# Miniprotein binders against q9h3h3, part 94

Target 1, 235 residues: q9h3h3
Amino acid sequence: EDGFTAEHLAAEAMAADMDPWLVFDARTTPATELDAWLAKYPPSQVTRYGDPGSPNSEPVGWIAVYGQGYSPNSGDVQGLQAAWEALQTSGRPITPGTLRQLAITHHVLSGKWLMHLAPGFKLDHAWAGIARAVVEGQLQVAKVSPRAKEGGRQVICVYTDDFTDRLGVLEADSAIRAAGIKCLLTYKPDVYTYLGIYRANRWHLCPTLYESRFQLGGSARGSRVLDRANNVELT
Short names: E, the ipSAE of ESMFold2; O, the ipSAE of OpenDDE; V2, 0.75 times the mean of E and O plus 0.25 times the DockQ between their complexes.

## First folded at step 7 (miniprotein)

Design PC6 (at its last look DockQ between E and O 0.42; V2 from the best seeds 0.00; counts 0 for: pae E 2.2 > 1.5)
Fold by ESMFold2, look of step 8:
Structure PC6 (fold): chain B 235 residues (1-235), chain A 105 residues (1-105)
Amino acid sequence: as target 1 above (235 residues)
Amino acid sequence: TEDKVRELFEYLIEMFERAMKRVEELLKKAEEAAKNGDTETAEKYLEEAKELAKKAELIIRWLKKLAEITGNEEFKRMAEEAKRIIEEAEKRLKEVEEKVKEARS
């Protein structure tokens, strides 16, 4: 959209990343405690800034669940950001291909499936399903945004380790669908996030790499996944 | 719009202030640990202070960007004051780092 909107969104994202997170960490917390934790912190009731009457009295940037096998490895983010600055100075074209190569070179390969839901039962139910899939080992890590003051849609992010590994991305889509999720999913590599590149960016880059649509019948996979960069179906 | 940007700017200022308060606490703890000969604890506090200062500098980058795109002189003044605060903290960070290194030897 405009520069004002893109920079506002990037600043809000930075603030949320830096605020405290509410985390259920299966590596240190027994799985039997998950249901109580989910009941205490439904994402439709956890407020971004700790409003009165919320389960949280302090700001919350994200609500997250870490799986037993979660091993954080963001890669060489500092080197990525330095190379990005050099690229902009070089006058060379900025394309999805150059971002992909930067991510590969600096080992910043993680990405995430995204779903956007209005506050309420459907959001809380979807989050609970995803959280259980993470604790049970079908997914590695997920997060959900808290309720904004204006009550807009919230986002669930389900992470994968390597956006270039199509099988791994498709396996995560399948696990999400097995958790009962039927809404549209979009996939965004983390390289776009670390460089502050969102929907309305000045380079007209599309941060959505894959799109998944649930199919009600006839499909062996249960979803239709499209590669938006190459305009080809993966399923 | 303007109201949303002002709310975000004010929140970032609060976040910056909390970060800098914590940096000062961590630096004091690093100095105290170094005085007591506990250099491992001092280095842990110092590293945490360094990382938090890097985050505070990122907040300043966004304060400056919001001031620029709004043309708001109050925002610009506040972003410049935050810059002065972080510059002073970085000087103090270097001083504490030298004390910790001296104690380790």
Scores: ipSAE 0.414, ipTM 0.735, lowest interface PAE 2.2, mean pLDDT 87
Fold by ESMFold2-Fast, scan of step 7:
Structure PC6 (fold): chain B 235 residues (1-235), chain A 105 residues (1-105)
Amino acid sequence: as target 1 above (235 residues)
Amino acid sequence: TEDKVRELFEYLIEMFERAMKRVEELLKKAEEAAKNGDTETAEKYLEEAKELAKKAELIIRWLKKLAEITGNEEFKRMAEEAKRIIEEAEKRLKEVEEKVKEARS
């Protein structure tokens, strides 16, 4: 590890989770209010640390939409972190299989489809499509990052309850495509995020389980999904 | 490397300070809602404060680990102070929880 880049990325992710969120909660808010909320908080204009010129004056970690059936369950993240530290000192191999077992033991099963888009109209339009799919019940929950001070791409995360449920992960991909999304999607289990496992990790683990590419075929749900770990096409 | 570790430590301290400030703000909102008889809103703020304080414990672990790795006595002192602050916040959480419970009764 050079210069603690993975640790810095993990710290930034944790800070975003801990700072305030702007939430449209379909469990308590009528769906008719969604369009006004999306107009008030376009992701390209909401700033990470607040600004008098933006919709927010205070820090915002995430902009999120919760579906009517959404039931938060992050599992035992504290237990996961403690077990991870024990695993690293045990001399036991750190593999995708041991991480999977660690996640199952501590009920940290959620995962997410990720899409990275530049700030602007296309990001805001994509987010609006995802938000409507969540409120209409085709997806369970989603969030999008605010605009960073230095710029750069923003990320939309669309969550599924269980990364070990391949069919559920694929069904979420289909719903994202049905919402009009055509960009590259990658799927990452939350356990990798909580443990700070990113592309250039010391254990040489692939943090991405699946990759989805839009495929032309006259179908709004058309996509090609690849299992990154086994390099096998699933669709 | 030393400079990058110091930057990480400072970032974690700033994140911890923002979290503690927000915990107190949420607790004040919970107390005000309870005082006005809005126990449902009071419980919501209290739950948010508890979850945030719980996550702040992860920051304390990181601060302690960095202090251990570097052998830096100033880092160790700051990590211990942060631990004291979160323990005080947890006591404050319990006090507000009892006030919300009383208002609901």
Scores: ipSAE 0.481, ipTM 0.803, lowest interface PAE 1.8, mean pLDDT 85
Fold by OpenDDE base, look of step 8:
Structure PC6 (fold): chain B 235 residues (1-235), chain A 105 residues (1-105)
Amino acid sequence: as target 1 above (235 residues)
Amino acid sequence: TEDKVRELFEYLIEMFERAMKRVEELLKKAEEAAKNGDTETAEKYLEEAKELAKKAELIIRWLKKLAEITGNEEFKRMAEEAKRIIEEAEKRLKEVEEKVKEARS
């Protein structure tokens, strides 16, 4: 049951990527329009399927903000998946190192900080802070899930270009903290998403490489970042 | 578990169909823009259609996987049909791309 749940979540995430996105693109839209856009499409009110009375009449997969320096590069996701299927068939041991090598080989290097928040003011406020940080160039790109029909937590994803670049990952954490975010953050490479590596996966792989915990009165970063694979603090 | 797999499969099919409908709409918009001499807009719609088609191909892999897990012959047939749809869309994408190129010249 647990293995199937991981595959189910992967498929749902991919399905959401297929529906229309509500996007603010800072490359083409003046930054002065951001506040009006945020007011029009608060994540707590935007519904996944365009429910009556929602700001959206059509299904929305994600709400996203693109920064000035954003360049979409997905790498060779198809090649990655083929190599992953071949690896599973081979019966070779699958480790975090294996996934890292697959990611590098296929140039699928993007990763994201994840935060889970209940629908409401706190979510919308957190999203507004992140969106502003993206438009101001402190972050490159972020997205937030719309409100589900049954409710539940929504997720904000803040991307970095390379999950193997520890400095870039840490800089994004610092920018998120500077935007006023105090909740727990987990960092997940996109390769793990594409391969269906979620919690309780059949390979017993940890889907998160890093955890960030907010720290009052600490270093200039305002967080402690833990490397989960090595159980080492990076800050 | 079987019911959950079925629900997921049906959901993925619905998402795929919506995506492919959107691909066709984008291609029509690209063709219309090209006809009007707005090559920049035509290229934008074409690139969006290409990106969406690539994402749709990923769904087909999941459809095939779910069909294999269940052994359901109906699901296998539906996954094969989805593959045919994407192949037709890829041909259409190439046709529109050539029209956009012609409009640039």
Scores: ipSAE 0.321, ipTM 0.677, lowest interface PAE 1.6, mean pLDDT 88
ESMFold2 (binder alone), look of step 8: mean pLDDT 83; pTM 0.796

Design PC7 (at its last look DockQ between E and O 0.39; V2 from the best seeds 0.00; counts 0 for: pae E 3.4 > 1.5)
Fold by OpenDDE base, look of step 8:
Structure PC7 (fold): chain B 235 residues (1-235), chain A 105 residues (1-105)
Amino acid sequence: as target 1 above (235 residues)
Amino acid sequence: TEDKRRELFEYLIEMFERAMKRVEELLKKAEEAAKNGDTETAEKYLEEAKELAKKAELIIRWLKKLAELTGNEEFKRMAEEAKRIIEEAEKRLKEVEEKVKEARS
């Protein structure tokens, strides 16, 4: 049952990626239009399936903001999945190191900081802060999930180019904190998403590499970042 | 668990069908733009179609896996049909790409 839950979540996430996205692209749209766009499409009001009275009439998979320096690079996801299937069939042990090597081999190196927030003003305000940071060049790209029919928490994803670049991961955390975000953050490589590594997965792998907790006292970064694999504080 | 697997399979099929419909619409728009001499617009729609088709291809693996896990022959047939649809779309993508190249030259 636990294995199926992880697979279900992976499939739903992939399905959402296929529906239309609401995108603000800072490469083609003036930064002065961001506030009007945020007001038109607040994440707490945008619905997954285009419910009556929502800002969207059609299904929306994600709401996204692309920075000026954003370049989409997904690597060889198909090769990654084939290698993963072969590895499972081999019966060889699967470790975080195994996943890291697969990611490197197939150039699937992107990762994301995740924050989960209830629908409402706090979510929309958090998203506005992140979107501004992306348009100002402090972050490269971010997305937020639309409101689900059943309700529940929405997720904001802030991407980095390389989950193996510890400094880049920490810089993104600092930029998120500078944008006024104080909630718990977890960092997840995209390779884990593509391979269906979620909570309660059958391999008992931790789906998150890093955890960031907000800190009130005087650290230049405004957070404590924990390496979950090694149980070591990085800040 | 079986009911949940069925619901997930049906959801993934619906998402796949919507994506493939959008691919076809984007390709038609690309062809129309190319015929009108608007090569920039044609290329934009073509690239969007290619990206969406790649995403749709990833779902086919999940459809196959779910079909195998459920042992449902209908689901196996539907997953095979989805594979045929994406293969046809890939052929059409190549045809439209050549038309856009011709319009640019």
Scores: ipSAE 0.327, ipTM 0.686, lowest interface PAE 1.7, mean pLDDT 88
Fold by ESMFold2, look of step 8:
Structure PC7 (fold): chain B 235 residues (1-235), chain A 105 residues (1-105)
Amino acid sequence: as target 1 above (235 residues)
Amino acid sequence: TEDKRRELFEYLIEMFERAMKRVEELLKKAEEAAKNGDTETAEKYLEEAKELAKKAELIIRWLKKLAELTGNEEFKRMAEEAKRIIEEAEKRLKEVEEKVKEARS
């Protein structure tokens, strides 16, 4: 059951990555067109498979916004994967430090803040705020899942270009909060995704690097951020 | 549940079929460009076809995995047929690649 559920989710994720995406690309599209695009494609109404009555008639894997300064750079993923296989056969310990070093060596440095919201106004409002922050240059890239048939929670991913740059990751958290988002945020480096390392992995690695919780009257940025690897509060 | 597993399997089959249809379209475009002497365009279509075929192979791995997890004999047969189809497409890719190389000369 739980094993089959993991396999099912992995297959759905692969399908979503391969299906068409709805993209607002600020590098080629004027910022003044953003509000109309957001109104046409609210994530609570865009359906995964193109249900009748949806704004989309065909499947949509992701809805994304690329900022003016977005430069796609996944790094040396093939070299990373080869080094990972070599490390596994070497008998050396596999630790969070080892993965961090592999990511640095192969320039696979991107990561993302994640938020999960139920379909509806709160989701659409949060996405619109994130999309505007991307187009205005406060964030570089974001995506949101379309509505699933079952109507479960949807995910917004807000990317940063270097998970080892703690200040940059915290600045992205601050920009997300400035957009009015108050829900729990979790941060996951892309290296874990490329290596297929999930929560129930055999090395007991924690793919979630940071958690951000909104607090009233807290720091100037309104967040309490926890380093999950070391159980240390950063704010 | 079983109904959701069947739905996902059938969707992956549809994705595979769309991918393979597109591969054939790209190969035809590569052949046409080569006949017209536009080898740069022919090579671009060929490379796009190769990349899409690699994605189709990923779909096949999941089709096989899901067929095993469900124990469904029809799913197993469909996954085996998809494997045969991509093996034929890889052979076709090689044939078109040789035609493009000949057009360069």
Scores: ipSAE 0.272, ipTM 0.649, lowest interface PAE 3.4, mean pLDDT 86
Fold by ESMFold2-Fast, scan of step 7:
Structure PC7 (fold): chain B 235 residues (1-235), chain A 105 residues (1-105)
Amino acid sequence: as target 1 above (235 residues)
Amino acid sequence: TEDKRRELFEYLIEMFERAMKRVEELLKKAEEAAKNGDTETAEKYLEEAKELAKKAELIIRWLKKLAELTGNEEFKRMAEEAKRIIEEAEKRLKEVEEKVKEARS
């Protein structure tokens, strides 16, 4: 047991949030400028700390695209944190249900579809497809991690407003598939991120709620979605 | 365990230093915008600097917790230095806020 994995992951998440973001904001920037912006900042080439030869000379936490109708609503994160500490002290079981209830009580409802891809053409192509879907109004907001100094896979996050709105979560999956994405997708509510629920968590909780797999010819949606929390196939 | 605590502490220090550098850069931009009569832009940079400084205070809390858990006097000294740096940044922030307020008048 390493004892500090959750703290380290939380610190990395905070650092990425605090460092500068490269943002294409469709609320203020014409859609015609997107292709040039994507060519200037391909995620496989943008480095986390501004390494030589990258498009960036300074640290970059995230590369993001905001849709024209994007309106951020994080809920009461401070109240959530306080309630989380009280829950841990209470001796009550920490389950997906209790975390869901905390999220609803504090209106921390956003979540995201995650896809992990190695740096290279396929990552850049997938990100371009997602970015265009956001600017065209099929998705609300998305971000992709820059290339880490240590290497490894990068992550694309596609956000939805409410993880309890199953139809909205499934609609986002459909839009991702329509953008040409065929890799495995997993869905994580932001409440899990704020509370440090990762695969190496103390409570042995599954860190994601849904899983989507591409399927040709068997589904009207082009994917099979599994509810991991309840072990139910949704499509 | 000890190596992981040290690695985390060093990571937090580096994150804190980058945040403080960005706060100062944002405050310089706010000051320059205020000087040029662009009070709307100055207010935006000032607000970004305030939010970043607020987040940096959370890093100080983590540094102090790690110093306490490890009993490491070097970590305690570094955490105290970081606290001193953020106090100077808060003073600088208030100074720039007053300049922006005066330019708005």
Scores: ipSAE 0.406, ipTM 0.748, lowest interface PAE 2.5, mean pLDDT 85
ESMFold2 (binder alone), look of step 8: mean pLDDT 83; pTM 0.795

Design PC8
Fold by ESMFold2-Fast, scan of step 7:
Structure PC8 (fold): chain B 235 residues (1-235), chain A 105 residues (1-105)
Amino acid sequence: as target 1 above (235 residues)
Amino acid sequence: TEDKVRELFEYLIEMFERAMKRVEELLKKAEEAAKNGDTETAEKYLEEAKELAKAAELIIRWLKKLAELTGNEEFKRMAEEAKRIIEEAEKRLKEVEEKVKEARS
């Protein structure tokens, strides 16, 4: 369970998707323009609701970078929701396996690595590294939240197209680590979001599928990845 | 863009559902505290439940706005379902508030 304040702040943050996004789209914009774009819109300075003293005078919901091969499609979310209702009514067990099967059947496969960082140089540096990896084709798409008025932590989301493709999820982790990120990363499938499954859910499912921790003097990948659902170390 | 609007809509539904679950948990705790004669604790839980229900009304405002902006009939239906759920929760709040008042007097 989360406290009231945490739920209230999360609900307000989600409203960010309604406001305009600042997007670097590598499908239509030359890669040579990325560095100038990153210098113009550092996430520690872009304000959520606009400020004459910031890079934006208008509200900004998210700052995003789309890779050349990025194809935005959520799959059959309506079919997923209908099948979920049927599953709950059927009395069949609700497990990670049955949710995985529903997601596959309805092609709702996307997921994301999440990292939370305080506003400042480290956030801007991390985002620049992620953005370059996206434009270079090592990652597919990413976004970062703008600075809140109070200056709380900001989040970077790095998406993969298929959470059931373990190799693809691990490759994304490797690319994130290669970009110099050393903080804790957690991976969440979007199917859990669409079905309203959260940490304190009645089915006792873990919505965080993978966890990545930076390891000094460790593996060649620079991190240890744990499968949280099955409690199995992958690296 | 439409995919992002759908993602936001579904996440707002998730946040709404979590808020409604927490409201019910707080109301049960308020009832238990009132039953045990701890009216101060009961009033505290009741107040927390009221504030959370108020936050849930904000989520409904966003759901309605997204349904209107997109013209999506499914979003409109889901927003109407959420409105019905919060109305039921508000009725439950009044029932628990009455029990707390009875325990005070």
Scores: ipSAE 0.000, ipTM 0.144, lowest interface PAE 12.2, mean pLDDT 79

Design PC9
Fold by ESMFold2-Fast, scan of step 7:
Structure PC9 (fold): chain B 235 residues (1-235), chain A 105 residues (1-105)
Amino acid sequence: as target 1 above (235 residues)
Amino acid sequence: TEDKVRELFEYLIEMFERAMKRVEELLKKAEEAAKNGDTETAEKYLEEAKELAKMAELIIRWLKKLAELTGNEEFKRMAEEAKRIIEEAEKRLKEVEEKVKEARS
């Protein structure tokens, strides 16, 4: 298509990680300052490269909120990349199980719930709810993409420490729903992002592990979570 | 195709250059914080710089693969120059890390 391939998407994701971030860090900033910070940097207005009229004059890769207990640990991503090349060259089957083992071996365990929303009030409102949940301790860390040059949907990422910890993943989903989020959520381990596993990948792997759909009802859990690889309902 | 690969290569070079500028800015901030006895802030900037350098190494890996795929001599030269730049940045990181350690004790 117009230059967008799995390789290009992976490169864009890496570039965003490398560019400066706008961060509200609850470890060093009082929670009382959050509302003012959210008003100053609404994700629908912050542009990727500092367009005229936006709150930022410089490039912004991500807008993020760190919880009080946040401690960055990306694992051994370089070792993961080397092992991935060896695996592809070996002729061994590439399956969700082999990717899971590579992730465990190299301690690349983090993952994230993703929600995609169009720029506007709904995006900014959803982000504010997530940010407050992070600062209040119901979630650990979250980030949202800035507005792309040509528009399109933006993504909110809500992280968990270990994608192999199913209970932790489900607890994060519950906290997102408690924050008022009703849109479709999908869960992606960071190992898939680093290895460029997106929709229509050459290995025919499902690009996400879990899917969460909002459920209306009085005493309902708030959502239904599906294990996409095994086609099993978890809630 | 060739045009798509060239566009991706140029994009990656631009992102690499931005990352290297950011690494140097963070290292200067770490040095200044260490000089002022603010070792906590110095360590924070140093760790941010280290993470950026790690990500930049992954970009270089992709630049090398694209240069190999295209057989383009200019791409190969640019990828090799990027590798030298990051090696120099890693030496700079070690220098600042030592200064932060000295200020801590």
Scores: ipSAE 0.015, ipTM 0.454, lowest interface PAE 6.2, mean pLDDT 82

Design PD1
Fold by ESMFold2-Fast, scan of step 7:
Structure PD1 (fold): chain B 235 residues (1-235), chain A 85 residues (1-85)
Amino acid sequence: as target 1 above (235 residues)
Amino acid sequence: DREELIRLFEYLVEMAEKLLERAEEALKRGDLETAERLIKKALLILRWAAKLAELLGDPELLRRVEELVRRAERLLEEVERLKRE
C-alpha cells in the first residue's frame, strides 16, 4: 500500500547483487566441505538483512555455489548496448533471431533457469540438491535468495553459459529434474535484462525464452519444455 | 553500465523521498506505527543508494543520500519522542 511501481522490485534485485554473497566455490574448496556449508547456511534461515538469531548477523544478497569449471564472463555489454541502439535507429525488424545474433556478436550469452519456492524444508532440500549437482559438475553455477524481511517465496537461479545452445539449456533442465525439482521453471537470457526488454515491451518479445513443466510418466526426460518466444514445444 | 547505475540511483532516491513524505503525513495524523515503518524502509533504500553512489565515485550523489539520511533520522527521533509521551 506504499504505492510502489514495478521498478521497486528491480531496485531490490539490484541491491541484492550489490550486497555480500555467501559462496561455496568448488574451484578452491574441497567438495567434502559442501554438506557442512549447506547445514550452516540453509536458505530458509539466512536472512536478507542480518539478524542475531539467524546464521548471518550482516546482510546477504545471495547464497551461491560455483562449479569447478565456472568461468564468469558477462561478455561485451557496452558493445551490445551500442549495437542495440544502432539496430533500433536502422529501422530493421527486431526479432528473437536478430537479438540472438547481437548477443552472439558481443558474447553476452548467459541465462538462467528460475524456480520459486516457499521458505522451509522443501526449499532447503531443493537447494541442497542443486548445490550438489553444481559441485559434482552436472550444473555450472547456481544461487538462491535469502529469506526476505517481508517473507514470501525465495528464488533459485541455475545458470547456463550460452542461451543459444538449446541442448545445453535442455541438459541443465534435465539435471535440475534429476535433482528432484518438480515445480515450474522459466528460462531467461541475461541479454534481455541488459537491453531492458520486459513483459510488455514494444517489440512484443517474450522475456521468458523457455518454460519447463514436470510431467510424471508423460515424458522420457521427466519434463516438457516450451520455447516461449516461438510458442513451439521442444519435448 | 554506468548509465544504468545512475538511473537506478535516481530511482532509489526518488522512492526514499516519497516514503519520507508519506511518513511525515503519517506523523501529522498521529500514526506513529506507519511513520516508523516508512522511515525504516526509506533508510534501507538510502543505504543501497549510498553504496551505489560510492561505486559510481560521485561525491555529490553521496552528499544527496547523506542529506536524506539525516532527514530520516530526524523523523525517527521525533517518532521515538512521541512514543514516550
Scores: ipSAE 0.005, ipTM 0.191, lowest interface PAE 10.7, mean pLDDT 81

Design PD2
Fold by ESMFold2-Fast, scan of step 7:
Structure PD2 (fold): chain B 235 residues (1-235), chain A 85 residues (1-85)
Amino acid sequence: as target 1 above (235 residues)
Amino acid sequence: DREELIKLFEYLVELAERLLERAEEALKRGDLETAERLIKKALLILRWAAKLAELLGDPELLRRVEELVRRAERLLEEVERLKRE
């Protein structure tokens, strides 16, 4: 991701946030209705811009499942952005630690495990597993992108409340693995997204904090987690 | 490609305008939480649009972004005012 590509991806993400979402909200809907909802809206069939032949005739930005205890809190994003501009003009070092402190100060703490899968049975099966884990309380909230382009990969995002809580991030990874997910997972704090920090940035900041790879047995967690910033294995 | 950068700029500006229009409608309904969220998203998009305008070196494009930023800031001030009522 370079400057131009990053801005284009950000614009697409904002458009998706603005368009209607298909939501299963466990705070107001009985868990017994989940299987029927998943059958009605498999992500491989839901189209980004609507199609008479798909489950939706109108645009859909995201397909989401909210857990029973879900309480959204984005923190002070405006204060974060102002402080980021001040930091850049101050001449102070810009490091992962400095950015982490900025995020803590402004309570912009959420982050997410990401997985990218091609449209089809494996995507729909993975999403169903994640959705059930959310409704059953092992995960807090998740969303999956609709089918935007023929053959293009879709993304499942599984959110945690606090990217600085390493144990909480690892517990989410374990719950994802327990749901039957075996693909590569990467973890990204939302603070990087709000500040527009991408892979090829001036400060050499890596927006991906953790990677999780499935292990074929021989591991209590079912995965091997790497701390990308410090290049240290956590499991 | 300059033409592609201009297309992206126009897309971002249009998206920000749409967000601010929805924010104004939310304010009319008394939905301060939704209005604030939409205004803050518009400001994020406008920040990227400003960077793109600077790269294109076109002062007219930058002035368009600055006008929308002023509109967003005015709406945010209104949200803060209504929260105090």
Scores: ipSAE 0.005, ipTM 0.257, lowest interface PAE 10.3, mean pLDDT 83

Design PD3
Fold by ESMFold2-Fast, scan of step 7:
Structure PD3 (fold): chain B 235 residues (1-235), chain A 85 residues (1-85)
Amino acid sequence: as target 1 above (235 residues)
Amino acid sequence: DREELIRLFERLVEMAERLLERAEEALKRGDLETAERLIKKAELILRWAAKLAELLGDPELLRRVEELVRRAERLLEEVERLKRE
């Protein structure tokens, strides 16, 4: 058990959070400027560490769109991290329920729908659809990763403010589908991200709480959503 | 890609250094709570940097992380000392 891959992902996520972001902030920028901004900064062309030949010469951690009503609330992340270390030292079982309780106690409730797409037209088109939904008020906030040097898939993150609010999570899924997105979506609470819990973690926890699959003409929302934590179909 | 991992390592080290500098400024202001939180965040980042240094197999990179870990430990000791005064 190395654990390096999970730590590498956590380290990269923190570096991206601290690097400058390219932001379209609908709270201060007219919605009419969005199309020009999207054309200037297509995520398939924006490079992670800058390149004179790309739209950016300096590092970009994330490309983000903030909705008009967006009000950031990350909760008490430092208290969460301290409690997490205490839990690990205590020898008590580390379970999804224990993490949920830590998140609630420290008000670290945000989470996100994730979609992974290869660099190119489909990624840029999907991002444009999500960005418009954010500016139009159907989603609160979203971000997309810049292009890595070696290529590979990029990720679009669409946030909700409370992962324990099933209706809010489902409403975000519906809005994503209404924007024309048809790929697989997975939902991850930010508490897992802050604690560095990824796919292959030592506690054997699944960081994915919900999964959404597109269904042509099937459900009212155009998707099937599964609650993977409780193994229950929600739609 | 070794070069990409080295860039990530350098950025983590820079982040930790910045957090420790902010912690030192918080200590100068008597803001012990902020100092402690910044130090602990730096220690978490340094834990990840240490893993990258191990993967890269470069003892000099690991040594740089160890120096910053010692700096974080000294600052945390100072926080604990001031709490008892």
Scores: ipSAE 0.012, ipTM 0.287, lowest interface PAE 8.5, mean pLDDT 83

